VH-VL binders against Protein LST7 (LST7). Designs and how they scored, part 45

Target 1, 242 residues: Protein LST7 (LST7), of Saccharomyces cerevisiae (p53237)
Amino acid sequence: MSSTVISLAHFCDKHGPRIISVTQSAEKGTLGEELLVPDYPTESYCESCLLQFPEESTRSMRCFIEDVPFITTQYSSIRYQLLNSIIKRAFSEETMIYDNMPFIFFDDLRGLNLVIGFKLYDENARGNERRYCFILTVDSRSHDDSMKMLSEHWNFIIGGFDKMIAYIKNIHKSEFLGKNKTVENNLETLNNNAFIGSYLRANKSKFGRNLVSLTDDKFLFVRIHKWNSFLLHTVMNENKLP
Short names: E, the ipSAE of ESMFold2; O, the ipSAE of OpenDDE; V2, 0.75 times the mean of E and O plus 0.25 times the DockQ between their complexes.

## First folded at step 19 (VH-VL; framework fv_anetumab)

Design p3 (from k5 with heavy chain D31E; at its last fold request DockQ between E and O 0.60; V2 from the best seeds 0.78)
Fold by ESMFold2, look of step 20:
Parts: sequence; C-alpha cells; structure tokens
Structure p3 (fold): chain C 242 residues (1-242), chain A 119 residues (1-119), chain B 111 residues (1-111)
Amino acid sequence: as target 1 above (242 residues)
Amino acid sequence: QVELVQSGAEVKKPGESLKISCKGSGYPFTEYWIGWVRQAPGKGLEWMGIIYPGDSDTRYSPSFQGQVTISADKSISTAYLQWSSLKASDTAMYYCARQPYEFGWFDPWGQGTLVTVSS
Amino acid sequence: DIALTQPASVSGSPGQSITISCTGTSSDVGTYNYVSWYQQHPGKAPKLMIYEVKKRPSGVSNRFSGSKSGNTASLTISGLQAEDEADYYCSSYTDSDTLVVFGGGTKLTVL
C-alpha cells in the first residue's frame, strides 16, 4: 500500500527539478511515525523549493482517514533518491509541455509514473513562468499490475489532479489580478509612460518565490496535503474492495 | 553580449599557489551557476565543480574535492578557481562556463586560462 | 569519472551527413534527456551546439541536429563543410555526485 505516492515538484531556476512535497500512507492502525521527518536546516534552501506550513517549525503534516495515516513531507526518508530521480526524468520528457495533458512513463527502477505539468505566471521567474507537476508514482515489480491499477483509477486520479491544479491557478490568478489592478490604477493616476518604464524595470528582478507567496494562501500546502491524502486513500481503499 | 573573460596564462612551479579568475558581464551574474572545466593537453573535458554566486552554494566533482577551491565575489561579478599547492599534473587549460541550473548545459564558455606547472 | 563513450574519430566528405554517437547507461543517457553537444576547434573554447538532446541554441546552424534512442544520443551534421572539422564532446546529467559527465570526444575530419 505504501508503494503508491503523490509528489508535487517544480523546475527551480537555481536547482532544476526539485520535489516540493510527497504524500504517502503508512499502515492502517499505526501513527505513521516512520514517515515523519524531524526539523532540519533549511537556511540554504531556495524560497521556491520549500514546503511551507503555517507553523514555521513544522516539516511534516499528518492526517488520518479511516485509521490510515497520511503524511506529507518535503522528502521521503525511505524513497529520497528514487523520487529525486523520478522528477529529474519527468521534467526532461518531451511530453512535458505543461498543457495539463497527463503522460506516463515507466522503467524497472522508477516504476509507473502519471504526470501532469502546469505553469504559473511570475515576472520574478526566468521566462516569467514557474513550472510545476503533480506525479502519481506506483512502485510495483510488474508493469502489467501497475498499468491495471492505473487504468482502473485513471479518470479519478486525473480529475483529482486537474481539480487541485485549477484551484491553484484560480487563486494565483486572483492574487495576480489584484496586484495588476493596483498597478493599473496607479498608472492611470500618474498618466505618465516614464513611470511605467521605471516600474517595469524595477519589477523585473529575478528571485525564488514560494507557492504560498504566489497564491497569498498560508494554508495552501495544508490543502494540498488533505486533497492528496483523499486521492490516495480512495485509490487504496477501492483496491481493497474485492 | 553575455561574456565570460578569464585571467591570463600562468607559468608556475610545483608547490606554488595560484588563483585564476572568470569575470561575467551582460547578464545577472548572481542568477546563474559558474562551472569550471579542466582540459589536460591533448585530452578531453572534465567537470570540476560549480558555484552559485548569489549565495556561494558550491559543489565539487568527487575527483576534485579537496584539490581546488571555487569561490566568487558577486560585487565584481567574478568567480575564482584556486590551488594552495600546484602539481605538475595540474598543467591544463581551465575554462569557466555558465550553467542555468545545477546540472545544466554550458553556455557561454570563457576563453580559457592555460596553467603550466613545470620544474 | 564516469565517461560517456564516443568513437575516437569519424570522417566524411563535404556535402555528406555524418553521425557521432554518445553511449551511456540507464543512470544517465538511457533515463534522462539532459544531453548536450559541444564543438571545439583547435585552440578554442568549446561551443554549445545542442542541449536537452535536440534543442539548438540561436546562431547554431540547422545542419546540426540531435536525437536519442535507448542509451545512445547522436549528433548529426548534414551537408558537411570544412569548418565542421573539430572535436565534438557530449555531456549528460548522471545519477552521481559528479552530476555532469563528458564523453571522451570525437575528432571529426572532413576529407
């Protein structure tokens, strides 16, 4: 059961592909403590790469659905190297064009992976866009068994990812329009192209930004955690109903 | 427009120290990695390591860890490669190159600094 | 330390097409699409010709193209010209602390 995980990753301007969060389950009836990660130094982490919960010292989020613990962390202590490899492959695939169209890749080492990429506009990013993806990873020895599980839950998983992506895009768009509305009003008041030029020049600096900042939602990663836990639980619970 | 200019050729004796430089211009120097690549006479290219001048994050190839020091002074848009004690086997051409992320491609390259270490 | 395998040399006549191979493993070329190609004329710095397997930077002739199949990446030069005579190096991301490795290089001779 614990072999299926959901990851959120992005292509960082500094680091290249980086995992932001991983959601996974532990054994029913346990507390899932083996999946929790303690506090660790993040002072050298890029702002755009951090998993940021409302409580600054928190590095793990846990919930329970029908006595199954679901944990979201920035990295998996048991799958760290594997998941890093998966996202480096995923962002390099020719089919990763960020059009919300899902794609799949498989190999014996990395298992079966369902990927949906998306973009957010950000003038502080190179190319004025930040690139993200959600990945469902099924770690099975059998290609056919993994494909069977995926085919049975295809519409549910894709629909779930699409819904979260749409949510993120909408609240980002709302925050962005609020910012541009303020700029638009200031430009009208000043009625001067010289100020527009100066403002645009000042606003073109490049630096990392967290998804919390891009959406102005300090609970964003809590919402992602709860949604991904729900998706994972549904897939796992349906597989247990013979 | 985007340019990396390296310091001039060096002729040294074994045991001497050396610090060579790579100055970037025409782009935001602190927003890209600078990598160092070694090419021994008549040989291929070897990645030595990289630095992100914005925060001094530095990574070394295992083959060069402890053999050289990579540093940068972002106030003058300059990266450095230095040895505390040169060996004859350090005779090579040394290139700096810009990388867009930790393992990205190399573009542009500096013109190279020839280091000759002989008795 | 892990090197990608390239032929030591390749030759072709003006106007022909040639292909230079770059063979790795499932730890690099076989899994990832982070392959680059560099041209180096004698006494000059390397120049980026292809990145991310098949992408061509602006200013590089469309006679240069890249592809990948399995563990092998390929640089194809069509319509060979005398100026193409140079050393060619591939590079790739690899699953190691080295991060980026180069091939041994291929000397292209235009007959």
Scores: ipSAE 0.809, ipTM 0.906, lowest interface PAE 0.7, mean pLDDT 86
Fold by OpenDDE, fold request of step 21:
Order: structure tokens, then C-alpha cells, then sequence
Structure p3 (fold): chain C 242 residues (1-242), chain A 119 residues (1-119), chain B 111 residues (1-111)
């Protein structure tokens, strides 16, 4: 199994840091069945946390690039604890910002992690914003090898994430403006202080919304899967980390 | 004003059942967790578990799993902690508190419910 | 049971600055910034003083501050006042099946 994975996570108003999707790769020539997750009731998930594909019954997405399987699931069946720990740490980091500025952290347990955060305005969220991050995880104890890989593919990786984030932001903005023509200026007024305060003082009812709903793009996670698969394939093909 | 009000003190005998309550007000009750914390006499705080009243999602500390039941009635903005059979060792102050997310901080706290179990 | 380690007691004179430590592990305080501090006066419910290591809730005095280094979180109380005499508890998220763990508590005496 590839040591590199890409996750999309968010700070859920209910759960705190939670994974929305994980894209992983399996060995060349296999089907990657070990990466698939058992069937689960989607009704049990918070609306904000939910990975949604266009087909209601679809719980995972798989594609093949040069005979390598790439699979996206709601969570990782084999790296569940690891990735949960990573995202919890990521969202607790003081250096985490949500303006598409990457930050990196490494430890012996969690490997090397590249994190890029972003925010989406949502009046129905606590603090009127939804917080997300993409995380590229290199699950290796070799810091040097991991860093080398990241360095060699830095522009490509960052560029890829930037494109994804930009796309999400753009379609979200379009959807928002389409519904709220008078509030164009409010998208720029994300106040972190207001967000923090809202957790303690919120008196208005809020409700969960997932990214498909926020963007009105039912194919959003298909696109993310394709992007992530392409990114992983490119990085892995050039640098095989033990 | 956000407030949690707990039920009154209880004096019970070993083997008896008990259900204490925590009522929230001043905020959307279904959108925050309610945690229960035990404090034995002269001892520290112990996390027992939490419930999300919106969907009744519940988590327990391993130490309290199977020992107590946490529930909620969102229609009256009330969370509950209950025992099927009390022990002397259950003698403690029990606090409920609001949490913004699953493992978030506790704020505000209820005033506490003293439970005394003695033969 | 997983517990965070606090000193049993600390003392200080009015006007002084005191620090209470909370030591955990790499599974809690050492990795995550989900540390909270609570003040508890005798016979009263705990009160949130600090959350997420250093954030202060509205209404809490700026004399209270939080920090973390390594596996140890710290609560500092500056300009110690008589009303600060209380028990103080730290709390943290943990990777264990127990989501939240508390410290053993520290009794602060104002001399």
C-alpha cells in the first residue's frame, strides 16, 4: 500500500475535526479491495460530514491510472486512527490558517503532513463559516525521504490543492450569490473572533450542510477524487517511498 | 443567558435506581453536547460521557460504560443520567455541562446534583 | 485510568504570580491543543477559565493565562487575589477511548 494519502477534513460544529473523504492508492495490478469500506448507513452521519456521490447508493469511488487503483472513501479502513489523529492535530495547530497557506508538521507516529486550510461562508454554521482542510499525508518514519518527496513535487502538489480549493470557493460563491444577491460583501468578512465567540454565545438555531449542498455541485466529490488520484499517481510514480 | 439547571440532591440506598436531570436554556439545546462529570467527595473531576440531544448520539468513558445510562429529551431540553442499581461508591456530586463539540470544553456547568448512597 | 498530572497544591501571596502545571503524554497534551482549565471554589461548580490552551472566555479576568510546552500545559495567575483561592483542574482531549481526561486538581492557597 502506498504510504501517501490525501484527506479532506473539516471542523464539524457537532464533532469537531472530522474526515470527509480519504483518497488512497493500492498496489499496481490489484483492485484495491482492502481500501473499500463496509456499507454504512448515511443517515447516521452528520449532514456536514457526509461524503455524497451522485448515486445515492455509492459509498466509494475507484479509478485506475496505469493499472494502479485509487479509492476514495468516507474514512480509511486501514488508517482510521492515524488520520483522525492527524486531523485533530491539524485543526488544533496555532499556525493553521484558512487562506490557502500550507503548513507542515511531522512526528514519528503521524508521519509528514502537508495541510492547506480554507473557509466557506455559511450563515447556517456556527460562526457563519465552515472550516476545511486538505491534507497530504506521507505515512513514513523517514522524515528525510518524505521531505524530499514533498520538495520535489511541491509546486505540483500545492498547485493541485490550490486549484481544487479555488474551484470549491468559486462554485460556492456562485451558489451563494445566486441565492443572496445582496450579500456579495459578506463573503469577505470572515472574522475569526466572531467564530470563536459563536461557540460560546450562539443563541440562534443552526443546521448542518455538506459541501455538495454548499456548492450545489453533486459531482464535487467525483472531481475531488479525480484530482486526488491524479496527484497521488504523479507523486508516487516518481518517488517510491519504502 | 445560557444556563444548565440540574435536579435536586438525592439520598438513596444501595440497589435502588436513580435518574437525575439537566435542563438547558438560553441556547439551541439540540446543537450542543451535554457532558456528565462525576466528583466523588474530596476527589477530582471524572469524565463520564456525553450526549448530543439533536440525535441522541452518545459516548461513554470506558469506566462508566454499562454502569450508567445517558439520555436526552430534546422536546423539553433535558438530559438525563441514570443508574439501574446504585452502589455506595456512586456517592458523588454529578455535574452536567455544555460542550460545543464532541471533545470540546465544558461551559457552562450545571450547579451539580449530590447523590448520596448509603445503607 | 488515564489522568493528567497536577501538583497537589500551590501557594502564593497576594500580588504574586503563580503557575499550575498539567502534564500529560503524547496522546493528549503533548500533541493536541485541546487543553482547558477550570476553577472550582468550595461547594461550587467548576468554571471554565481557559480553553484550547490559551483562549480565555468572555468574563474571565486577564490575570488568567494559559500556555503549553511539550507534554505540559500551564495555567498562570498573575496578581494573585484572595478570591483566586480554589481548586484548579486541567482537561485535555486524549486519543484513548476516553475522549476527555481531567487532571487530579490543584489546590491554590492564597497566603
Amino acid sequence: as target 1 above (242 residues)
Amino acid sequence: QVELVQSGAEVKKPGESLKISCKGSGYPFTEYWIGWVRQAPGKGLEWMGIIYPGDSDTRYSPSFQGQVTISADKSISTAYLQWSSLKASDTAMYYCARQPYEFGWFDPWGQGTLVTVSS
Amino acid sequence: DIALTQPASVSGSPGQSITISCTGTSSDVGTYNYVSWYQQHPGKAPKLMIYEVKKRPSGVSNRFSGSKSGNTASLTISGLQAEDEADYYCSSYTDSDTLVVFGGGTKLTVL
Scores: ipSAE 0.900, ipTM 0.952, lowest interface PAE 0.5, mean pLDDT 91
ESMFold2, look of step 19: ipSAE 0.786; ipTM 0.894
ESMFold2 (binder alone), look of step 19: mean pLDDT 93; pTM 0.947
OpenDDE, look of step 19: ipSAE 0.832; ipTM 0.908
ESMFold2 (binder alone), look of step 20: mean pLDDT 93; pTM 0.946
OpenDDE, look of step 20: ipSAE 0.834; ipTM 0.915
ESMFold2, fold request of step 21: ipSAE 0.783, 0.776, 0.769; ipTM 0.892, 0.890, 0.890
ESMFold2 (binder alone), fold request of step 21: mean pLDDT 93, 93, 93; pTM 0.946, 0.947, 0.946
OpenDDE, fold request of step 21: ipSAE 0.896, 0.894; ipTM 0.951, 0.952

Design p4 (from k5 with heavy chain S56K; at its last look DockQ between E and O 0.54; V2 from the best seeds 0.73)
Fold by ESMFold2, look of step 20:
Structure p4 (fold): chain C 242 residues (1-242), chain A 119 residues (1-119), chain B 111 residues (1-111)
Amino acid sequence: as target 1 above (242 residues)
Amino acid sequence: QVELVQSGAEVKKPGESLKISCKGSGYPFTDYWIGWVRQAPGKGLEWMGIIYPGDKDTRYSPSFQGQVTISADKSISTAYLQWSSLKASDTAMYYCARQPYEFGWFDPWGQGTLVTVSS
Amino acid sequence: DIALTQPASVSGSPGQSITISCTGTSSDVGTYNYVSWYQQHPGKAPKLMIYEVKKRPSGVSNRFSGSKSGNTASLTISGLQAEDEADYYCSSYTDSDTLVVFGGGTKLTVL
């Protein structure tokens, strides 16, 4: 099993830091079935925390790149406690400023972690924003080897995360503007500041929202899965020596 | 104004049941956790557990699981702490407090409910 | 169950600064930045003074500040005043089923 994984996480209004998805690889030539989680309990999950694929019965996604299986799930059966600890640390770091500026941290238990935070505007969220991050984790006790891999792939990894974040922000912006065109038109035709004030206050209901809903893209997590698999495969394949 | 108002002091005998309350006002009650904290006489603070009134998701500290019941009635913006059979060692001040997420800070606090259990 | 260690008492003269320590482990204070500080006067409920190590809620005097180094978080009170005399508790997220643990408390005496 590879020591490198990619996570997507957010700071949930109810739960605090929560993992939304984890992309991992299994051994080349296997099917990686030990990493698949076909049924896991989602009954108690809030909408904003849920990994959602287009087919409602699907709980995991798998693809193969050059005979290496890559699997995306909400929970890692092998790394659950580690990754939960990592995101709780990551969101608490003062350097987490949600402006696409990467930062790293390392410790003996959590390995080396590269983090990029971003925000999406949402008036249904506390503070009118939802906070997310992508994390590349090197789950290794060898700080020097982990830093070497990261330094050799820095621009590739950051560029890859930047592209996915830009995609998410662009389609969120398009969805937001589409829904709010009607609100803008209603505001333009209203000739009463008190009525406008009442309308704006009514739009402050708070509830969880999934990234699929925020982007109106039911394939969003399939795209994230495929992109993260590509990033992992490239990083791991280029570091393999004879 | 954000407030948590708790029910009044209780004097009980061992073996009796008790249910104390914590009523929230001035904020969206269903959007925040309510935590319960115990302070035995002359002692420090102990986190007992939390409830999310919106969906009644409830978590207990291992030290208190099975010892108390935490519940809520969102229609009246009230959380509860309940014992089925009190012990003398349950004598303490009990606070409710709002938490912004599962392990977040405590703000505001209720005024406290003193529970005295003696024969 | 893992507790945070605070000194039992500290004292200071009016107008001076004092610092109260809160020492944990790598399972809490050493790894995470979810430390809070509470002031409790006799017979009163605790009041939040600092959250997330150094953030101050609205309405709390800027004489109160927080910091962290390694496994130790600190509350500093500048310009000490008589009304600062109280018990002070730290709390932190921890890697345990308890989730949040408190320090044992520190009695601050203003001389």
Scores: ipSAE 0.788, ipTM 0.896, lowest interface PAE 0.8, mean pLDDT 86
Fold by OpenDDE, look of step 19:
Structure p4 (fold): chain C 242 residues (1-242), chain A 119 residues (1-119), chain B 111 residues (1-111)
Amino acid sequence: as target 1 above (242 residues)
Amino acid sequence: QVELVQSGAEVKKPGESLKISCKGSGYPFTDYWIGWVRQAPGKGLEWMGIIYPGDKDTRYSPSFQGQVTISADKSISTAYLQWSSLKASDTAMYYCARQPYEFGWFDPWGQGTLVTVSS
Amino acid sequence: DIALTQPASVSGSPGQSITISCTGTSSDVGTYNYVSWYQQHPGKAPKLMIYEVKKRPSGVSNRFSGSKSGNTASLTISGLQAEDEADYYCSSYTDSDTLVVFGGGTKLTVL
């Protein structure tokens, strides 16, 4: 199994830091069935936490690149605890306030992690914004090897995440403007300082919205899966980490 | 103004059942967690558990799991803490407090409900 | 029960600066910035003073500040006043089944 994983996480108004999706690779020549998660009750997730594929019954997505299986699921059945720990740490860092600013941390428990955050305006969220991050995790005990891999593929990885984030922001903006032509200026003025305060002072009822709803792109997670798979494949082919 | 108002002091005997309440106002009650915290006389604060009134999602501290029941009625913006059978060791001040997310900070706090259990 | 470690008591004179420590582990204070501080006067409910290690709620005096180093979070009260005499509790998120844990509390006496 690949030691490199890409996750999408968000700060849920209800739950705090939560994983939305995890893309993992399995061994070449296999089907990667071990990465599939069992059926889980969706009721345990709020609307904003949901990984949604075009087919409602679909809970995972799989593709093959050069006979390597890549699988995206709501969570990792193998790395569940690890990834949860990672995202909680990620969102606890102040650096997450800055959109598209790479944040890197390493420890013996969580391995090497590259985090890129972004925000989306949503009037139905506390503070009128939803916070997300992509995380590339190298689950290796070798810091040097992990850093080397990251350094060698830095531009490619960052570029990939930037493109994904840009796409999400663009389609979100289009959706928002389509519904509210008068609020074009609000998308550009995300007040980072107001986010925390809004948790305490919100007087209006808020509700959860997932990324599909926010972007009106029912194929969004399919796209993310494909992008993540491509990124992982590219990085893994060039560097075999123990 | 956001506030939590708790029910009045209770004096009970061991073995009796009890249900105390915490009413929220000044904010969307369904959109925030309510936590319960115990403070025994002269002792520190103990996290008991939390409930999300919007969907009644509930989390308990392992120490209180099975010992108490946390519930909520969103129609009247009220959370509850209840015992099926009180013990003398349950004598304490009980606070409810609002939490923005599952493991967030507590603000504001209720005024507390004193529960005295004695023979 | 797992609790964060605080000194039992601290004291200071008016105008001085005092610090209360809160020591946890890498599973709580050491890893995450989810530390809060509460002030409790006798017979009163706790009041939030600091959240997420160093953030101050509206209405709380700027004399109160928070920091963290390693597994230890700290509450600093500058310009100590008589009204600051109270019990102070830290709290933190934990990786365990106990989502939130409190410290044992510190009694602050203003001399």
Scores: ipSAE 0.824, ipTM 0.903, lowest interface PAE 0.6, mean pLDDT 89
ESMFold2, look of step 19: ipSAE 0.780; ipTM 0.894
ESMFold2 (binder alone), look of step 19: mean pLDDT 93; pTM 0.946
ESMFold2 (binder alone), look of step 20: mean pLDDT 93; pTM 0.946
OpenDDE, look of step 20: ipSAE 0.809; ipTM 0.893

Design p5 (from k5 with light chain E52D; at its last look DockQ between E and O 0.61; V2 from the best seeds 0.75)
Fold by OpenDDE, look of step 19:
Structure p5 (fold): chain C 242 residues (1-242), chain A 119 residues (1-119), chain B 111 residues (1-111)
Amino acid sequence: as target 1 above (242 residues)
Amino acid sequence: QVELVQSGAEVKKPGESLKISCKGSGYPFTDYWIGWVRQAPGKGLEWMGIIYPGDSDTRYSPSFQGQVTISADKSISTAYLQWSSLKASDTAMYYCARQPYEFGWFDPWGQGTLVTVSS
Amino acid sequence: DIALTQPASVSGSPGQSITISCTGTSSDVGTYNYVSWYQQHPGKAPKLMIYDVKKRPSGVSNRFSGSKSGNTASLTISGLQAEDEADYYCSSYTDSDTLVVFGGGTKLTVL
């Protein structure tokens, strides 16, 4: 199993830090079935937390790159505790940045983690924003090896995440403007506003919205899966830089 | 103004059932957690559990699991804490408090409900 | 049960600065920035003073500040006033069986 994982997480108004999706790789030549998770009732999840694929019954996605299986699931059956610890740590940081600025932390328990955050405006969320982050986790106790890998692939990794985030922001913007043409000039400003104390203030009744709803892209998580798979594959293969 | 108002003091005997209430106002009741905290006389604060009134999702402290029931009626913005059979050891002040998310802090607090259980 | 450790009591004179410690484990205080502090006067409900280790709610005096080092969170009260005499409780999230835990409380006496 790959020691490198990519996760998408968000700060849920109800639950706090939660994982939306985890992309993992299995051993070459296998099907990676151990990474698949059993079916789970989606009703038990908050709307904002939901990983949604175009086919409603689909709970995971798998692809193969050079005979290596890559699998995306709502959570990691193998690294559940680790990843939860990671995202809780990530969102607990006071200096969490949601403007695509990379945040790196390492410890013996959580390994090396690269976090890139972003925000999406949503009037139905507390503070009128949804907060997300992509996390690259290198599950290794070797700080040097992990850092070396990250350094060697820094531009590629950051570029990949930036592209994903840019895509999400763009389609979200399009969806938003489609519904609210009068606020076109303020959308960027709204997305960049700092989340200040709005959690404790009552404005109006809020409700959960997932990324598919926010972007009106039913294939969004398919795209994320493909991007993550590609990134992981490239990073794990030292000589296979695009 | 955001506030939580709790039901009045209760005097009960061992074996009796009890249900106390906490009513929220000044905010969307369904969008925040409500927690219950026990404080025995002269003792510290003890976390009992929380409920999300929007969907009645409930979490209990292991120490209170099965000992009490936490519920909510969102139609009247009220959370409840109940016992099926009170014990003398249940004598305490009980506070409800608002929690923004599952791992968040408590603010504001209700004024507390004193429960006295004696034979 | 996981417990946060606080000193039973602390004291200070008016105008002084005092610090109350809250020590947990790597699964709570040491891991996350989900530490809160509450002030409780006799016969009154607790009041939130600090959240997320160092954030201060609106209406709380800037004399109250929070910090964390390792597995220990600290509440500092500067310019101590008579009205600060109260019990203080720390709280933290834990990823163990108990999601939220309170410290044992600290009695602050203003001399």
Scores: ipSAE 0.812, ipTM 0.892, lowest interface PAE 0.6, mean pLDDT 88
Fold by ESMFold2, look of step 19:
Structure p5 (fold): chain C 242 residues (1-242), chain A 119 residues (1-119), chain B 111 residues (1-111)
Amino acid sequence: as target 1 above (242 residues)
Amino acid sequence: QVELVQSGAEVKKPGESLKISCKGSGYPFTDYWIGWVRQAPGKGLEWMGIIYPGDSDTRYSPSFQGQVTISADKSISTAYLQWSSLKASDTAMYYCARQPYEFGWFDPWGQGTLVTVSS
Amino acid sequence: DIALTQPASVSGSPGQSITISCTGTSSDVGTYNYVSWYQQHPGKAPKLMIYDVKKRPSGVSNRFSGSKSGNTASLTISGLQAEDEADYYCSSYTDSDTLVVFGGGTKLTVL
């Protein structure tokens, strides 16, 4: 059966499309160690592209659901070239308009891909926004078989992505409003238009931010890992006939 | 308002070194790539490589790897294209252009630097 | 390796429409929507006319439009004017270490 993975990607101001995280499964009963990524030079990373776990040096997260290992990394040691091609196509599709509406594409090289794009406000980003998507990839040459599998789980997968996107947007909005309330209170106290403009320009001096920083949630990628592992595991189990 | 201004035309002999420049203004120079494009007389456009001046991340087309050096001095908002030993086949117009990401479109372009290499 | 094919020349009369083609492969134009078009008058630098297949930068006339079908992108110039006489180049992202390639160029002549 074809491998299924879930990716989170964004359109980086420097790089263009980049994978932030990918969640993959290994064979039941194994430790999945072949999917772990031990070697990634963080010194040259772009902050907005960074997958960030609570422990600073951690590059991979692993969990087990019913003896199946699920691994989340920034780059797939097995699929990194494939996934890079997929996101370059996905972000270039006309239907990528970041309105939380899913779209799909398929070809014999990249398989079937279900994509949901979303945006977050960031004053440090070009155009004051960062563009993201979640992608479910079914690596299969058979469009009909992949579409059948996807149609059986469509509402579940879309609902799962929508729920995670809503969570991210809500905690980002709460963090943003908290900082803006403080700024607005200070601006009202100072009551100075020139000072207000100078202060806002100073805030843009900080370079790009990853999702942990944008949400103030150091466990965000642990939550994404666990949620995506749950989604994948459910699809794998429910893809069996009674 | 966004502008790229290149250094003037050069006439050189084979074996000589050369460094031409591209100065950016009207935008955050360190936040965009600068690409170099070659156009031989009467010929088309050839992508040579790019640099991100903010961190000096540099990429070369395989056709030009080892033949030129791309560099930047972000303190003066200037990118450079350099040859250690020119060949007659290096005679061309050389453009710099801004790119929004590593394989993005080119806008704006510099006015070009004509390099003539002859005995 | 990856190459983008353009006709060597096209011509048209003032007020008419013309189309310039740019043909690639499934490794570039056929899969991705990162096609750009550039106009170059003699002795001048190229100018961006279209990016991302059909998007028009600020200051470029609505007479210029872009499209793509299969492995072929197209630049269409409507209401042809004498000033449109120039060389036109397409470019695209590719799945190679060259990243971006240009077409060979098309000389547009206004009759």
Scores: ipSAE 0.792, ipTM 0.900, lowest interface PAE 0.7, mean pLDDT 85
ESMFold2 (binder alone), look of step 19: mean pLDDT 93; pTM 0.949

